# VH-VL binders against q0atu2: the designs that were tried, part 3

Target 1, 119 residues: q0atu2
Amino acid sequence: MLDKKARIRTSREYRNVFEKGKRLSGRFLIIYYVENALDNNRFGFITNKKIGMAVIRNRIKRQLRAIVREYQGQVKNKHDIVLVARAGIGKSSFEGMEKDYIAIMKKAGLFARNANKID

## First folded at step 30 (VH-VL)

Design rec46
Fold by ESMFold2, look of step 30:
Structure rec46 (fold): chain C 119 residues (1-119), chain A 122 residues (1-122), chain B 108 residues (1-108)
Amino acid sequence: as target 1 above (119 residues)
Amino acid sequence: QVQLVQSGAEVKKPGASVKVSCKASGYTFTRYYMHWAKQAPGQGLEWIGEINPNSGNTNYNQKFQGRVTMTRDTSISTAYMELSRLRSDDTAVYYCARDLYYGQYYEYFDYWGQGTLVTVSS
Amino acid sequence: QIVLTQSPGTLSLSPGERATLSCRASQSVDSNYLHWYQQKPGQAPRLWIYGASSRATGIPDRFSGSGSGTDFTLTISRLEPEDFATYYCQQWDSEPWTFGQGTKLEIK
């Protein structure tokens, strides 16, 4: 249920993030993010058809959702965040995507105090 | 047809500032990032930074941070780049360039302005 | 900060000859993010090859790109008079988005 409230759902919602938000690029991901008027965060995921067949794109989305879910408690509230898979993502490991996500989110200043440790 | 038309050549003294304009036509100005690049005489190209023309959010190459300001006027589909505290090595042609629509697979500059020569001399 | 080094700096050839232009990166670049631009004197750069090997719209098939990792190549199979220009490679793998210093392809 919470996953439903944490989703960017409509084309208008996605367009708002692209048009109003900031952009940061990592090795495998680009994030677009903007403050929203809610008390919670919402996440969107984009995998271009050129990345691969639906099975491959669905695997990548599942992995990204798992990563986002793992760290969602550390994300500052009131943000709409769209993760866009870059062309090279299909050759990354889960751990590579995770490291990239953490680095980008820290650079964006979207993690709260005492973000979880990596190594 | 996409077109980016830049302001004319300028001659400046060291320590001054310059503001170059880039007028866009043939597309929805607010849906594509605008970038600026520098090309010194006989040299390659160097990326200066980008602006989201809808929000005004900017991202600058560290080399130019503190000296560059990018702005835009959406009512006339025009982007601006201002470079301050000019030095002789700022003598260059400055280009505006558009990147692709948000969320696209490839990332590159698809259209460029004709360039603006800025000469800094004592 | 990925440095792109192009060679040769200047290549003097005649129409009809084959040209080979090299772009070497200081660290691995995903081929999807390696691009080539053509620039003629007094003109803006134009997108020529994207994703290492894909020709931009309207670019003749005598132009081909290849490479991966740190080594990329632009090849022109038979030079036409209109092909004499400076060619730049560019990477979008990591900020800042950097260009090579160019290879000037000039008529002998």
Scores: ipSAE 0.526, ipTM 0.832, lowest interface PAE 2.6, mean pLDDT 90
Fold by OpenDDE, look of step 30:
Structure rec46 (fold): chain C 119 residues (1-119), chain A 122 residues (1-122), chain B 108 residues (1-108)
Amino acid sequence: as target 1 above (119 residues)
Amino acid sequence: QVQLVQSGAEVKKPGASVKVSCKASGYTFTRYYMHWAKQAPGQGLEWIGEINPNSGNTNYNQKFQGRVTMTRDTSISTAYMELSRLRSDDTAVYYCARDLYYGQYYEYFDYWGQGTLVTVSS
Amino acid sequence: QIVLTQSPGTLSLSPGERATLSCRASQSVDSNYLHWYQQKPGQAPRLWIYGASSRATGIPDRFSGSGSGTDFTLTISRLEPEDFATYYCQQWDSEPWTFGQGTKLEIK
């Protein structure tokens, strides 16, 4: 699991990202991201009922957290990033989600230079 | 009551720039992304880019990257699209259209401006 | 990018007839992100069907949308004179957002 300090937790924090941040849309994810004043990155995750039942939504969140955790060391610091799960994500494989995440993050320029595990 | 009203037709020479405006009313301007689309005569629609009216952040279609600049004036609920280095194939009707802000629900263009004809001719 | 191909390019029919418009995607598109717009000459496009099968507000029930994967259809059960226009499908599945080239529904 992500550390508590690496998580967006309050509605105010989420609103700040949506209002002030940039957004990029992938096939399965939309990311909203903004620079923060901290020394660490924070991640938020949003799903809605249109994606599927609660068990599916929870699975997707777990998978997204796993993906974020896997690549967190390669993400540029001082960013708040919200991942919004799109409706079709429930039909995607873990690898598909990971691929989409990587593609979006690359497009956003959020990966650190010389990152080695970004394929 | 939602309305998007665009500026009037423009005639430009190749190499010039054009700036089209889109004034929004009937809703909270900063709560919806504003998009721009191009429709060449007798052709379909092409997405140009989007702007977050609240932050001013933009995303552009790579095809227009480097030539398009989207801005907004929140005080008058107006979005702007500027296209530079105009070419003859830029001749088209340009539309503004709004989209949901947060993307948690369906995303589509629910309201459009009336369009602005931009003619590029030597 | 996802290419949407509509067929036919032009459809000539008379009022009262049934119209079937096709939209084919170059790759699978989630039905939640496939939309249809109507456009009449000199006017802006207007949202008509969203999520492949949901009618926008004020759209008559003679219009219906269906499909999944790569094949989507807009159907008009009984054409009215005001239905003659160009219809565009549009995908919001992946950037850049793209439109079909349109089907022009004209009076025979």
Scores: ipSAE 0.528, ipTM 0.878, lowest interface PAE 1.1, mean pLDDT 92
Fold by ESMFold2, fold request of step 31:
Structure rec46 (fold): chain C 119 residues (1-119), chain A 122 residues (1-122), chain B 108 residues (1-108)
Amino acid sequence: as target 1 above (119 residues)
Amino acid sequence: QVQLVQSGAEVKKPGASVKVSCKASGYTFTRYYMHWAKQAPGQGLEWIGEINPNSGNTNYNQKFQGRVTMTRDTSISTAYMELSRLRSDDTAVYYCARDLYYGQYYEYFDYWGQGTLVTVSS
Amino acid sequence: QIVLTQSPGTLSLSPGERATLSCRASQSVDSNYLHWYQQKPGQAPRLWIYGASSRATGIPDRFSGSGSGTDFTLTISRLEPEDFATYYCQQWDSEPWTFGQGTKLEIK
């Protein structure tokens, strides 16, 4: 799991990222991101109820959290980052989500210098 | 009632610039991305780019990168698109179009401006 | 860039007839990201069908959409006079967001 301090929690915090941040779309994900005033990164996750039943949405959130946790040490600090599941994510594999995350984070310039060699 | 009202038609010479406005009403302007599209006479639609009206962050179709600038004035809920170094093939109707609210399952344009005809002729 | 090719370019039919409009993508498009717009001369486009098959608010049930992968279809089961317009498909799967060149549905 992500540390509680690394989680975006409130509606106001989410709204700040959506309204102030930049947006990049991948195949299965959209990221919104904005610099924060903290010493750390915070992550948020949105899975629209139309994506599927609760069991499916919970699986997707669990997989996305695992992906974020795997790479979190390589992400440049001081960012609030919201991952929004796109409509097509229900057909993706874990590997597909992971590749998509890596690609959009690289495009956003959010990985540290050596992290740019991630697969 | 959501409305997007665009500025009037313009006639420009090649090499000039044009700035089209899109005034929004009936919703919170800063909470929805605004997009612009081009429709040349008798032809289809072409996406130009988008702007986050709150932050001013933009993302442009590569075809227009370097010639297009999108801005906004949040105090009057108005988005702008400026196209520079105009050519004859820039003659078109230009539309503003609103994105859906964030986190929506579908992604499409839900409201459009009435269009602005820009004519480039010498 | 995903290229959307619509066919036919012009379709001439009479009221009461069935219309079938095709949209073919240069690569696979998730059907959730394929949309159709209607446009009449001098007017802005209007969202008509979204997610390949769902009608926008207020759109008559004679309109239906279908398809997946690279092939999508808009069908009008029984043409009414107000249906004569140009129809565009659009994809929101991959940037840049692209439109087809349109099918003009005109009265014979």
Scores: ipSAE 0.534, ipTM 0.833, lowest interface PAE 2.4, mean pLDDT 90
Fold by ESMFold2, last read:
Structure rec46 (fold): chain C 119 residues (1-119), chain A 122 residues (1-122), chain B 108 residues (1-108)
Amino acid sequence: as target 1 above (119 residues)
Amino acid sequence: QVQLVQSGAEVKKPGASVKVSCKASGYTFTRYYMHWAKQAPGQGLEWIGEINPNSGNTNYNQKFQGRVTMTRDTSISTAYMELSRLRSDDTAVYYCARDLYYGQYYEYFDYWGQGTLVTVSS
Amino acid sequence: QIVLTQSPGTLSLSPGERATLSCRASQSVDSNYLHWYQQKPGQAPRLWIYGASSRATGIPDRFSGSGSGTDFTLTISRLEPEDFATYYCQQWDSEPWTFGQGTKLEIK
């Protein structure tokens, strides 16, 4: 899972990203992102209760965290990034979510390394 | 109680610019994205772009990139859309429209301004 | 971009009749992102149906929405005089957010 320092934890931190950041929508995800004053990235995850019961939402969050962890070394530092699950995410496979994340992160210019290194 | 009030009709010549305003009331202006849409006479609606009113960050439909500028003044809760190098086919009603609050399950425009007619005449 | 094609362009009916308005998408749209707006002349659009089938606040139950994938329908079971207007579908699945060209529902 993500290290404690790499997590967005407070309502104020989430609100800062939503209100000051940029957003981009993919098929299953929306990312909100903003530069922070730290040396590291922080990630947050939002799943609306209408997406499903807690067990479904927790599975989606775990899948998204796994995806973020897999690619975190390629993300430009000094960003707070919130992943918001869209209404249709329950119909996605893990691979579908992963592909969507990669595409959005590339479009946002948040990968520090050449796009050719991302599988 | 939420209300979006737009500036009045404009008549412009080709090549000029127009700036339409949208004053918000009844909610916290900086916490909801504002969008703009175009409706040419007898036509459907076309999304122009969005602005985060807090940060001023924008995202434009590529069709309008390079000619549209969206700004805001948070002190008077007002969003602006400026369209430059006007052509006759820019004649349309322009609407501001509010996004839903962040993290909502549904995504749609919940409130609209009354529209501003911009006429570009020879 | 996702193109939404509405049919018919104009639908001429009398009060009391059933109206069926079609919205076809150029690619699959998740139903949660397909919305309908009503617009009367000189007025802004108003949210009418969201998520393909849910009525916005205050919308009468004679309005119903349905559909999935590429084909969506707005149905008015018994037309009232106030229902004659133009109806637009909209998708929020993929940027740019697009609208259909509208179906004008007019009195016959």
Scores: ipSAE 0.514, ipTM 0.836, lowest interface PAE 2.7, mean pLDDT 90
Fold by OpenDDE, fold request of step 31:
Structure rec46 (fold): chain C 119 residues (1-119), chain A 122 residues (1-122), chain B 108 residues (1-108)
Amino acid sequence: as target 1 above (119 residues)
Amino acid sequence: QVQLVQSGAEVKKPGASVKVSCKASGYTFTRYYMHWAKQAPGQGLEWIGEINPNSGNTNYNQKFQGRVTMTRDTSISTAYMELSRLRSDDTAVYYCARDLYYGQYYEYFDYWGQGTLVTVSS
Amino acid sequence: QIVLTQSPGTLSLSPGERATLSCRASQSVDSNYLHWYQQKPGQAPRLWIYGASSRATGIPDRFSGSGSGTDFTLTISRLEPEDFATYYCQQWDSEPWTFGQGTKLEIK
């Protein structure tokens, strides 16, 4: 699990990212991202009922957290990043989600130049 | 009632710039992303880009990257789209269109401006 | 990018007839992100169907949308005079967002 300091936890923190951040859309994910004044990145996750039942939404969140953990060391520092799961994500495999995440993060320029797990 | 009212028709020379405005009313301007679309004569629609009216952050179609600039003035609920280095193939009707703020359920253009004809000719 | 191809380009029918408009995507599109717009000459597009099958507010029930994957359809069960216009499909599945080239529904 992500450390508490690496998580967006409050409604205010989420709102800040949505209101002030940039957004990019992948097939399964929309990312909202903004620079923060911290020494670490923070990640947030949003799912909604369009994805499916609570069991499905929770599964998706777990999978997304796993993906974020896998690549967090390769993400540029000082960013708040919110991942919004799109409706079709429930039909995607884990690999599909991962691929989408990598693609959208690349497009956003959020991976460090020396990232080695994004190919 | 939600309304998007755009500026009037423009005639420009190649190489010039054009700035189209879109004034929003009937809703909270900063709570909805504003998009712009291009429709060449007799053709379909082409997405140009989007702007977050609250932050001013933008996301452009790569096709227009480097030539398009989207801005807004929140004090008058107005969005702007500027296209530079105009070419003849930029001749089109340009539309502003509203989108949902977060896009959590559905993402579509629910309201459109009336369009602005931009003619580029020598 | 996802290319949406609509067919036919022009559809000539009479009031009272059934109209079937096709939108084919170059790759699979999630139904939640396939929409239809109606546009009349000199006017802006208007949202008509969203999520492949949901009618926008005020849209009569003679209009219906269906489809999944790469094939989507807009159907008008019984044409009314005001239905003659150009219809565009549009996808929000993958950036950049794209539109079909449109089907012009004209009166025969």
Scores: ipSAE 0.555, ipTM 0.883, lowest interface PAE 1.2, mean pLDDT 93

